# Ledger of designs, part 9: VH-VL binders against Probable septum site-determining protein MinC (minC)

Target 1, 220 residues: Probable septum site-determining protein MinC (minC), of Prochlorococcus marinus subsp. pastoris (q7v2x8)
Amino acid sequence: MKLILRGIANEFIKSFSFKNFEIDQNFFDKLITKEAPAAANLITENEKINSYELAKLKLILEKHFIKLSNIYSNNRETVLSGKSLKINSTFLKIKDLENQLPLDPSYLKKDILHKGTVRSGDRISSNGDLFIIGDVNPGAIISANNNVYVWGKLFGIAFAGKNGNKNASVASLYLNPLQLRICEIVAIGPKEKPKGQHPEIAILEDNKIIIKPYFLNQNL

## First folded at step 21 (VH-VL)

Design W1
Fold by OpenDDE, look of step 21:
Structure W1 (fold): chain C 220 residues (1-220), chain A 119 residues (1-119), chain B 112 residues (1-112)
Amino acid sequence: as target 1 above (220 residues)
Amino acid sequence: EVQLVQSGAEVKKPGSSVKVSCKASGGTFSSYAISWVRQAPGQGLEWMGGIIPIFGITNYAQKFQGRVTITADESTSTAYMELSSLRSEDTAVYYCARESYDWGYFDSWGQGTLVTVSS
Amino acid sequence: NFMLTQPHSVSESPGKTVTISCTRSSGSIASNFVYWYQQRPGSAPTTVIYRNNQRPSGVPDRFSGSIDSSSNSASLTISGLKTEDEADYYCQSYDRSNQGWVFGGGTKLTVL
């Protein structure tokens, strides 16, 4: 199981892996970061945790001014235990639990700029925003933790919001993807695309992917 | 220093129930886990279960599930252990113990309560 | 689930060193902390070692704890044995599988 520590602004601070709830002082000594953690998320895979064990963890964290905010687990009993303690608890499949793991900021290459055509079979992934200057051909897969920008034609597969950022978007000069994914929501590109080329942006609204013309904000 | 004071010795008939109390003084009660441990004459220690008073959450050893009930009253800083359907083999000294908040060991113990089950 | 096995009794002369073992039947002994309690006749248990090798305040440095992964055992060692050390000693560890505390069977230490 893992504890994901977050700051007041819900920013990622640090993650810890542990096998039991016997948290020692060393754990807390390591919490002494420039930014004091305010919240923690528990991520567990194939582990049954009862309410008693979870309650102990909660109390230990609270003593250090850390709120146990979320529990993500593929174990139903663990989720129920969390709910019994009034902790936001979510059942997720194993494949989706990985999305709850923040990337170590040290690995956060914030933004990737790619110049050139992304060809079939190619995969490009960014831990921040992904900028493509060129076309994304069918069979290509591009992804980003945040936004995807294609300064060209998008015909391949685009995945924005890999880490669950619901504000993530996919924008292109010509948006005709085979498939779009924003967080957990998937959409298929339109069968019929107008002959005219104009920039479009795909966003999440009401848990649906909507596509609209892309306009620059006048205040920028 | 936290002190745990338990209720007095009990003599019970088979099939009856017993309820032992454990009152904490000299420290915080609600945020600490209180466990119950028994010891039959000449035998070892056996964990029965525990409670976290602030949440009212309990955890029982499988052996005693359905037969033991642990409760707590935060207003009086008192934990209770009730054992039903008593048998001769339940004759033992019953201890309450507080689990250390930081280190996890039982850092405070009651003086023990002898429960004798005899026909 | 696991059990903790201790020798029933050990004996040694004053001034000598004695070791009490606590063997875990399944899973790694290093997976969970081991605690040790001393119980004198007619008294409640008291902690002598917590988290494998830590001593509470008031416990003399003659008491030490260790973990041996190769034998899957924890050990309580008492050096410079004193008459006052005569007691029953119990190891304890938390079982995640059963979600409960497990005690060893206890060891009676006799100081000769």
Scores: ipSAE 0.845, ipTM 0.937, lowest interface PAE 0.5, mean pLDDT 91
Fold by ESMFold2, fold request of step 26:
Structure W1 (fold): chain C 220 residues (1-220), chain A 119 residues (1-119), chain B 112 residues (1-112)
Amino acid sequence: as target 1 above (220 residues)
Amino acid sequence: EVQLVQSGAEVKKPGSSVKVSCKASGGTFSSYAISWVRQAPGQGLEWMGGIIPIFGITNYAQKFQGRVTITADESTSTAYMELSSLRSEDTAVYYCARESYDWGYFDSWGQGTLVTVSS
Amino acid sequence: NFMLTQPHSVSESPGKTVTISCTRSSGSIASNFVYWYQQRPGSAPTTVIYRNNQRPSGVPDRFSGSIDSSSNSASLTISGLKTEDEADYYCQSYDRSNQGWVFGGGTKLTVL
């Protein structure tokens, strides 16, 4: 399922995907609205959604000043549930659902690929893995439900496994962060600069964040 | 902070019904889901169903379909759960709980209502 | 339609660390948030962990939650165990296919 957002000024947040009606409500605190209320269209495929589940979604969105304006679905029970809540709800064939989606491919993935430097004051959050092609400057905050990968220098704050995944990791070509978080464990960055010429990876081991060389050939 | 106060303990015979009330005070009622959870003596927690009072929309666990009816009265900020065709295995403490703005976080619980089913 | 399986009981000494597991029988534990409740005898449950690893206000820092994809389980960890932590603990998650809530069977924590 996807929500297509209107009246939001955020550079990278025009839509988002979610599963199972569980949205991290802190995600909405990051939105910059330019309309009151902002609006959302719900796009589903074959998901069977009852009116109780839709009503909860409607109320959560309203608490964040987002109006659920339209539902487009390939499931007739979902359409009936939306109509019972007086939400404009339309049955569409799967191919016609594509007409309701933005064409920017970044919105179609749980994972995020970001090309460019993440500057001080910027925040990027992924519902899956986060891949950065570039540097992460001091004062930037990057986070992911799963892994964080920085193809560049990491100087800012990185938070992996924010949904509780203890197997999450943070990796970069130059791992020199102000702070690392994996799941609930927080560590300050090392005092000394990285000395190796290999990528490094931070993982949880025995309730500690450890940093070691990242050897990609170990998985042959 | 919302507080949930339930009706008193009841003793019922098999085949009858019971209606437990849950009155909310000190917080919002109508726009929050109110769930009912039961716990048989020495046993675990079991979700029965819930209601979103402002819409009157209910959702029932499949095990209780046809036997449970959940209602709400916005004017008194009170939810009700009625369980029919009682059997001895329905002996339990029945809790009401308000869901937080998150989908599963119950941020307030009633004190519980003991329902004993015996002949 | 899945079940959440917890050990029936766990015991440990004050000051030590205990971990209570919650294993999902089908589908991924990561598909839905996991919630943890503490219930002392004669009392209603209270939430100690929500959304896998978050603590409500007033819950001590020694309570933590996590998920582990390799064992398809969630865990509640209590460090610096105190006698007041003696209680029953329940995990909970949403079953999207049945459109309802599922509780684990509960774990009695004894602090000796």
Scores: ipSAE 0.620, ipTM 0.861, lowest interface PAE 1.6, mean pLDDT 85

Design W4 (from U2 with heavy chain L104F)
Fold by ESMFold2, look of step 23:
Structure W4 (fold): chain C 220 residues (1-220), chain A 120 residues (1-120), chain B 112 residues (1-112)
Amino acid sequence: as target 1 above (220 residues)
Amino acid sequence: EVQLVQSGAEVKKPGSSVKVSCKASGGTFSSYAISWVRQAPGQGLEWMGGIIPIFGITNYAQKFQGRVTITADESTSTAYMELSSLRSEDTAVYYCARESYDWFGYFDSWGQGTLVTVSS
Amino acid sequence: NFMLTQPHSVSESPGKTVTISCTRSSGSIASNFVYWYQQRPGSAPTTVIYRNNQRPSGVPDRFSGSIDSSSNSASLTISGLKTEDEADYYCQSYDRSNQGWVFGGGTKLTVL
């Protein structure tokens, strides 16, 4: 079993591997004076842990002001035990368990919200949707696995659907990019400046990038 | 320093049930695991099960599954162990104990024991 | 499931050293901590060793515990043996498979 400790800002502090219930008061006395952990994730492999055993772990962590936030296990009964204690609990196969160490909160939350102008030479990449509150200047590159939304003027390069999502889109209040890319399709930005001040969205239709006015065209 | 005080000795008939109480004072009750351990005359210690009072979550030894019920009342700081379908081999001293505040800690406080005699 | 096997009795003179063994029948003794309890006649048990080799406050330093993976056993050692050490001693460990506590059969220590 592995315990991953995080601080108050969800930053990674340490991970520990243990076999034999080595988590006790002495373990935490050595840690708390310097690292001030606030949260923990438990990763278990081939371990059946009932709700009584998990509750005891939860209580000793809480005594040290550490929230047991997530459980990842390849044992379904362990996952059910965690859920019964209101702990986010996820079943994963053994090979996927090793991908949880160390856990970075930004990787678990795939979307990125960026506030401010993205300047020439800046690059922002999202593993989900990318939301920009500001302008994207020429020479800036923004990308996302899914959609790109710019609450401002888009002058730079935008790449949506970089993981192969053909349903991805690029939307902006002023859509005047140097280059658009959606999935594998690339388009050079229009020669003319946008004439109206309406939101526009770029999408793939028939393997071509099409720019349309962006309005809510459904009410669900 | 927690003190555990148990209910008095009982004499029971085979087939009946017994409920032993364990009242905690002078320490924290609700967030500590409370276990029940029995000892037949001249014999060793045998763990029966336990409870975490704040959650009401129990854990029973397989041998006693279906015959033992462990409960707790946080308002009175009291744990209870009920053993049903009593047999003569259930004659024993029954102890409650509080675990230390560890993940599977030692039993740091014990009740005085309650003798339960099962005879016809 | 596993059992913890202890000798039925052990005797030794005051001032000497005695060792009480606790052998685990299946699975590794190192898979969970071992705990040791002392019980005098007519009294509730008290803890003398926890987490293999640690002493609670108030337990004399002449009590010690150890683990031997090669014999798959734990040991309680009492040096400088005193008459008040005469008692029954039990080892205990947690059974992860059955998710419960297991006690050894107990050892009667006689101080001659």
Scores: ipSAE 0.598, ipTM 0.842, lowest interface PAE 1.8, mean pLDDT 85
Fold by OpenDDE, look of step 21:
Structure W4 (fold): chain C 220 residues (1-220), chain A 120 residues (1-120), chain B 112 residues (1-112)
Amino acid sequence: as target 1 above (220 residues)
Amino acid sequence: EVQLVQSGAEVKKPGSSVKVSCKASGGTFSSYAISWVRQAPGQGLEWMGGIIPIFGITNYAQKFQGRVTITADESTSTAYMELSSLRSEDTAVYYCARESYDWFGYFDSWGQGTLVTVSS
Amino acid sequence: NFMLTQPHSVSESPGKTVTISCTRSSGSIASNFVYWYQQRPGSAPTTVIYRNNQRPSGVPDRFSGSIDSSSNSASLTISGLKTEDEADYYCQSYDRSNQGWVFGGGTKLTVL
């Protein structure tokens, strides 16, 4: 179970992880925010929470000027409990729950540098940026919460912006992926690609993936 | 300081129903959970269920589900516990208790108890 | 779900120290807070310990609570035992599996 506190502009403030409602005084002390009122999102995985328990959480958060705004869970009963309290509650599969985690400095620090070829069947995922020095072969899957950089040839599947970062990008010295995904948008690479090699970057514009030459000193 | 005052003793026949009241005074009512706990003669404490008045949300112990109904009237700051299909083993002192305004807080205030006797 | 097991009775002389145990049958005792209630004859229960080791206002510092993960039990300790401490004591904890409060069977403390 994770509780994510956000400011009035939906900016990430802090998060808490806990199990079985084991909440100590330290938790309450940390609920103090500089920006009030604040909002909180609850993310639960394989946890059943009834309306009574959730109501208690709602009240204690409100006491601290925190609105419980969203609930994301793979447990249907938890979602129903949220709805009964008029809280925006969404059922998500486990694989999608992680996408509700905020982009914060701690996640940005979790960059991965991989040296070598990513072969078919291999999977590499980063909670920050992913740097590959080498080729990504067909059948390989690489992903990152933020940006993907392949300093080689990209022939596999690349997923950037796992946490909904619309500014996420996929860049490669030779960009010819089987499939690209940025946030919720998916694109398939062209069947025929020129043999010429030049760096390219895939970004989101107008909710579409566009590919353009990768130039230095560009604002992404 | 909050005080909880319960209704008087009851004598009931098997198969009948009883409704006990618990009136709160001297504090806020709506945002505090009220629980009901019973104690048979010479026995221990047994939690029956609770209500959060502001939401009208209840939580019942599995043992009493379908037989107990807990309600609250915010206008009078009164909680109610109704137990149906009474049996001799339901003879007990029934307590209302307020849960402190915390996450799973302790029962910080108790009623004086209501004796319910079930006899043929 | 779990049960909380207490000794049926304990006894000790005034001025001495007594400990009442509360053992959880399944799951970790540290997973949820333990509460302790005192009930004198003919009276409603009153809280003496909350959240494992905290004392409400008005409760003497002679009362203390602890958790022992190795034995999966909580303990209520009363030092400097007084005649007025003679009562039934109940431990309590919230069961997430059953989504309800669970009480121990209670312990009768007799001051000799």
Scores: ipSAE 0.819, ipTM 0.929, lowest interface PAE 0.5, mean pLDDT 90

## First folded at step 25 (VH-VL)

Design B1 (from P6 with heavy chain D104N)
Fold by ESMFold2, fold request of step 26:
Structure B1 (fold): chain C 220 residues (1-220), chain A 119 residues (1-119), chain B 112 residues (1-112)
Amino acid sequence: as target 1 above (220 residues)
Amino acid sequence: EVQLVQSGAEVKKPGSSVKVSCKASGGTFSSYAISWVRQAPGQGLEWMGGIIPIFGITNYAQKFQGRVTITADESTSTAYMELSSLRSEDTAVYYCARESEWGNYFDSWGQGTLVTVSS
Amino acid sequence: NFMLTQPHSVSESPGKTVTISCTRSSGSIASNFVYWYQQRPGSAPTTVIYRNNQRPSGVPDRFSGSIDSSSNSASLTISGLKTEDEADYYCQSYDRSNQGWVFGGGTKLTVL
């Protein structure tokens, strides 16, 4: 069985699995999040659940201020049990139950925040934005589907927009990379080191990588 | 700390019924499942069924389905078990027990009620 | 559905260690948590082990529980036996297929 937790505005918060109505401290710990869940959907496959078992789950969720709002199951007795508790309950075939599961967030977009220096020989890759609080040493490679932000000195290789995002950028407090890449465009780092003490941002303009000063309140 | 106090011992004739009470005090009643467990003389424990008082939802062991009725009165924090069509083999001590807040085990038991079925 | 089988009785001297077994007849013992209850003569049961191996507050640490998937059994172990440990002991688990509680047959522990 799987619970899908949602906030008061019906936004997805998390999902997790449990079995055999094993309700222990680990189950309760999953209900406690900083997003403060307000509702839950129960998705069950091939499970016969009576109203007594569902009522226990409903009461446990209520103690955590979570409403059991929907039940989706391919078992008719489970659906009837949910309806007897006045819970919206829907019979779905196995393949349609999968449509009630959220997509894996790491596939869609997953930002990474990395605290510390990225050492030579290391590689960090993000499926979203990449934010580094620290330096990126020569011989390090960092990449992101979207933007790369280095709150420190960038000496290594940075690759933004690796999934084809032409609006991606690379920003750093000291932009001195060995190589920059945005989407399919590659630029070799400058022979001269930056003299300015201002943050810089690299963007794609007219199929060329252009480096500009990075000012506060700038929209990327 | 919850305490469960049951009604006193009873002597019944075969074919009659008995209703045993279980009053909770010192703790929460309505949102916890209350189960009934019996123990015939010299025998082990046998789960009969339970109720979640706030919903009035019951769950009966198949062996007792049709003969047992479990009810609850939230206003008095009292659960009841009624067993009908009594036989001599129904002679037993009947316990009520509250399931834990986690709903996983019996964390409080009544003192037991002896029901003797004889002619 | 399943049964939980316990030995009928066990005897041991004060200070020694005893182990009471609880064997599940069908399906895995690991499918649901096992609970252990102590019942002294003339008294209601009390919990000594919950969730396979956890002790409620007030239960001494000489009581321990375990699960063995290979023998499909649970065990209650009592070390440093005291005369006050003389009681009946019952294992219990939830039968998800029958949607109800199952008790073992009980084990009478005699402390000689």
Scores: ipSAE 0.632, ipTM 0.858, lowest interface PAE 1.7, mean pLDDT 86
Fold by OpenDDE, last read:
Structure B1 (fold): chain C 220 residues (1-220), chain A 119 residues (1-119), chain B 112 residues (1-112)
Amino acid sequence: as target 1 above (220 residues)
Amino acid sequence: EVQLVQSGAEVKKPGSSVKVSCKASGGTFSSYAISWVRQAPGQGLEWMGGIIPIFGITNYAQKFQGRVTITADESTSTAYMELSSLRSEDTAVYYCARESEWGNYFDSWGQGTLVTVSS
Amino acid sequence: NFMLTQPHSVSESPGKTVTISCTRSSGSIASNFVYWYQQRPGSAPTTVIYRNNQRPSGVPDRFSGSIDSSSNSASLTISGLKTEDEADYYCQSYDRSNQGWVFGGGTKLTVL
């Protein structure tokens, strides 16, 4: 079994494996981080877990202000158990479970930091995270296998989760893209947006792109 | 310190049912799992099942499935164990126990309730 | 599914060391944590060891737990045996297959 810890903005924090629901100090050492995770996804392969066992895990996580937000499993009973606890639970084939796993940390070496305005006609693509310090003008296209961060105004086209990562996100200090894409899901932004600058993040929920304010974890 | 206080001894006829209560005081109730363990005279401990009150989720030992019902009332911090179709073999001291916040061992026990099943 | 087997009784003199074994019938003893409970006559059980070798607060360091994979057994060791240690001792472990707690048969410790 694997827990994937995420922040309030659904940003990846860390993941770790555990063998059973008998929690020990080692588990807590892995769970408790300086990043103060707000959510966790459980990925199970070939594990039959009942609602009682999951409930215990849920309790432990909640005591640490971590919401057990998603369960992905190739075991139907486990999925049903999760649903009984009102946890979003999804049955996936083994091959599809891999898509829920965090990317190999080695992809971080592929992160790109771009400083400056991305102008019309420009294309920037990262095999990791893409960081833009500046504006992304209309006609510009930016993409990343993982997350896109624009510390400026995003007016162009942004594509996160290029490799199928459904946990990928697009965040900007001012999010007004011509088009957003996360994995296979596409959203078109309104042509006119209020002038107020507010950090926002686009994520996938229920196979739809939703935009929400980018808040830090209040427990930090 | 958490204290678990159980209801008094019961004498029952075969085929009847018994409901034992376990009231928690001195701590939180809803966020802890409560288990029921019985012990026949001169015998060992036997786990029957448990409940997580906050979720209303139960787990029963296979041996008692269909015959035992565990419930909890959060407003009174009380857990209940009902055993139906009583047999002479059900004569035992029944304990409620709270599982540790770690989700492992039973860190608090009730004083036990003797249930005698006799014709 | 597994069972936990304990000796029915053990006895030893005060000041000595006694060991109570708990053997798992199937699967590895190391697969799940073992817990130990002490039960004095007329009283409810109390935890003396959790997670194989951890002691709760208030339990003296005379009590120790260990796991032996070669024999597929857990052991409770009580050193410097005292009269107050006379009790029944139960091992416990969680069965993932049955999704429930399993107790050993219990061991009566007599302090001579």
Scores: ipSAE 0.856, ipTM 0.931, lowest interface PAE 0.5, mean pLDDT 91
Fold by OpenDDE, fold request of step 26:
Structure B1 (fold): chain C 220 residues (1-220), chain A 119 residues (1-119), chain B 112 residues (1-112)
Amino acid sequence: as target 1 above (220 residues)
Amino acid sequence: EVQLVQSGAEVKKPGSSVKVSCKASGGTFSSYAISWVRQAPGQGLEWMGGIIPIFGITNYAQKFQGRVTITADESTSTAYMELSSLRSEDTAVYYCARESEWGNYFDSWGQGTLVTVSS
Amino acid sequence: NFMLTQPHSVSESPGKTVTISCTRSSGSIASNFVYWYQQRPGSAPTTVIYRNNQRPSGVPDRFSGSIDSSSNSASLTISGLKTEDEADYYCQSYDRSNQGWVFGGGTKLTVL
């Protein structure tokens, strides 16, 4: 099991792994943060957790101003247990559970930073996030297991969420791709785009790719 | 210090039901799980189930599933254990116990309630 | 699911050291914490060890707990045995499979 702790007001993330649901004091000592309030997600693989067990965890977390916000599990009973406690609980296949994990240092090593124009015929693929500082010309193909960021103009083909991460996104200062793909969903860009330049992000919503202005959090 | 006080001894006929109470005092009630454990004469301890009052969530041992009902009244800080379809084998001392928040061990026990099932 | 097996009885003289074993039938003894309870005649149980080797406040340091993965057992050790230690002792552990608490059969300790 993994508990992912995220600050509500800030962007700190802490990940904890535990095999025994009977959590010891050492675990909680590590969990407790002065940056509360916080939210936590529970990710469980092949673990049956009943409402009683989960309730105990929830109670302890809440006592420390940590809201158990989401449960992701491949065990249906665990999901039901979560729902019984009014916790947003989602059944996921094992392969999709990993997508709920935050980026860790080991995963960051998989990120690619590319500086320069990606030209027609070029292909760049990352097992993490892909960062492009430059333009992606028509005929170029860029892809990433997670997010694609183009600090320039995107005119080529971009593929985010290669590993099935539905939270993957494609962002660009000028988003006018020939084709976008997020996971299994494909969208074709318009032939003509207004001349106005502003950052945009493509995300999945209701199994459709939607494009919206990319507003950065002003508090960051 | 938390104290658990249970209801008095019961004598029941086979097939009847018994409801034992456990009142907590001297501490927080709702945020602690209360378990019920029984002990037949000359026998060991047997966990029956538990309740987390604040959520009203219960957990029962499989052996007693469908025959035991554990409830709690937060307003009176009282937990209840009802056992139905009583049998002679149900003759035992029944204990309520509080589970520690962090340690999960039974850190407080009631004095026990003797339930005798006889024809 | 698993069972916890204890010896039915142990006996020892005052001042000596006694060990009570608690063997888990399946799964690793290290998978879940082991708790130990003391029950004197006519009284409710009281915790003497929690989380394998931790002592609650008020429990003398003569009481210690350990686990042995090789034998898949937990042990309660009482050193400097006193007459007041005469009691039944129960080990306990949580069964994730059955999602419930499991007690050992109990061990009667007689101080000779």
Scores: ipSAE 0.829, ipTM 0.934, lowest interface PAE 0.5, mean pLDDT 90
Fold by ESMFold2, look of step 25:
Structure B1 (fold): chain C 220 residues (1-220), chain A 119 residues (1-119), chain B 112 residues (1-112)
Amino acid sequence: as target 1 above (220 residues)
Amino acid sequence: EVQLVQSGAEVKKPGSSVKVSCKASGGTFSSYAISWVRQAPGQGLEWMGGIIPIFGITNYAQKFQGRVTITADESTSTAYMELSSLRSEDTAVYYCARESEWGNYFDSWGQGTLVTVSS
Amino acid sequence: NFMLTQPHSVSESPGKTVTISCTRSSGSIASNFVYWYQQRPGSAPTTVIYRNNQRPSGVPDRFSGSIDSSSNSASLTISGLKTEDEADYYCQSYDRSNQGWVFGGGTKLTVL
């Protein structure tokens, strides 16, 4: 079984697996102290659960001011047990149960995927790679500890390898930045427009920023 | 810390019923499961079933299904276990116990009630 | 659906170490936490080990618990045995298939 904890604003906090209705109390108490969960969803697969078992879980969560809001299960007896406790309970096939899980916990996420234009005055900083699906306007600043990828036109300032990764790169479909930075090396963007419409990548080579055409699976 | 006080010893004839009470004090009652566990003379512990008083939801061990009835009265903080169709092998000490807040083990026990079934 | 099997009795001299086993008949002993209760004559049980190997406050550190997946068993170990340790000991675990609690048969510990 898996318990998914969310905050008052429905933000994801934590998910964890447990067996046989036995939750590590020390783990749970520490979690409550550090974070403020307000709601929980229970996800179960191939488990027959009676109302007595669910009621015990519901009561311990309520002691910690956590509402057991939803039960998702591929077992109809479990769904009926949840409904008998007035908990919103939904039958889902095994494949659809996976759709109720977060892909990645947001508090552990290093990489950032941003969809949309980064406008003048905006700043985006990633603890890993930064992926932009859109344009980066003049006056925008984007940075990453590792690589920066712009699926669009890069006109603003891009900073890769912010924490010292000398192997970091900046790539875009139209690489025309005001400034590029990789680690401690800074280069002013070219005065001339890019030749052609091919993707380009900027890398650090011999302590200089070099711009190359970016073709899949080629040496940089 | 919760204290569980049970009703006194009983002597019963075969075929009759017994109802044992378990009164809670010094702690919360309604939101914790109360279980009943028995122990025949010289024998081990045997779980019979339990109740969550605030919901009145019961759970019975299969061996006792149909003979045991567990109830609770929130207004008096008292749980009850009734065992029907008594036979000599039902002679035992009957304990009530409160399940831990996680429901994983018994964190408080009553003093036990001896029920003797004799002809 | 499983049973927990304990030796009927064990005995040992004061100051020595005794181990009481608790063997699960089907499914893995590691599937559920194991709990241990001490019952002195004429008294209700009290918890000496919870969650396999944890001691409640007030239980001496000479009590310890462990799990062994290869023998599919749990063990209660009492070192520095004292005469006050003479009691019956029960292991317990939750049976998800029957949705109920299972106790071991109990072990009478005699301190010689």
Scores: ipSAE 0.590, ipTM 0.831, lowest interface PAE 1.8, mean pLDDT 86

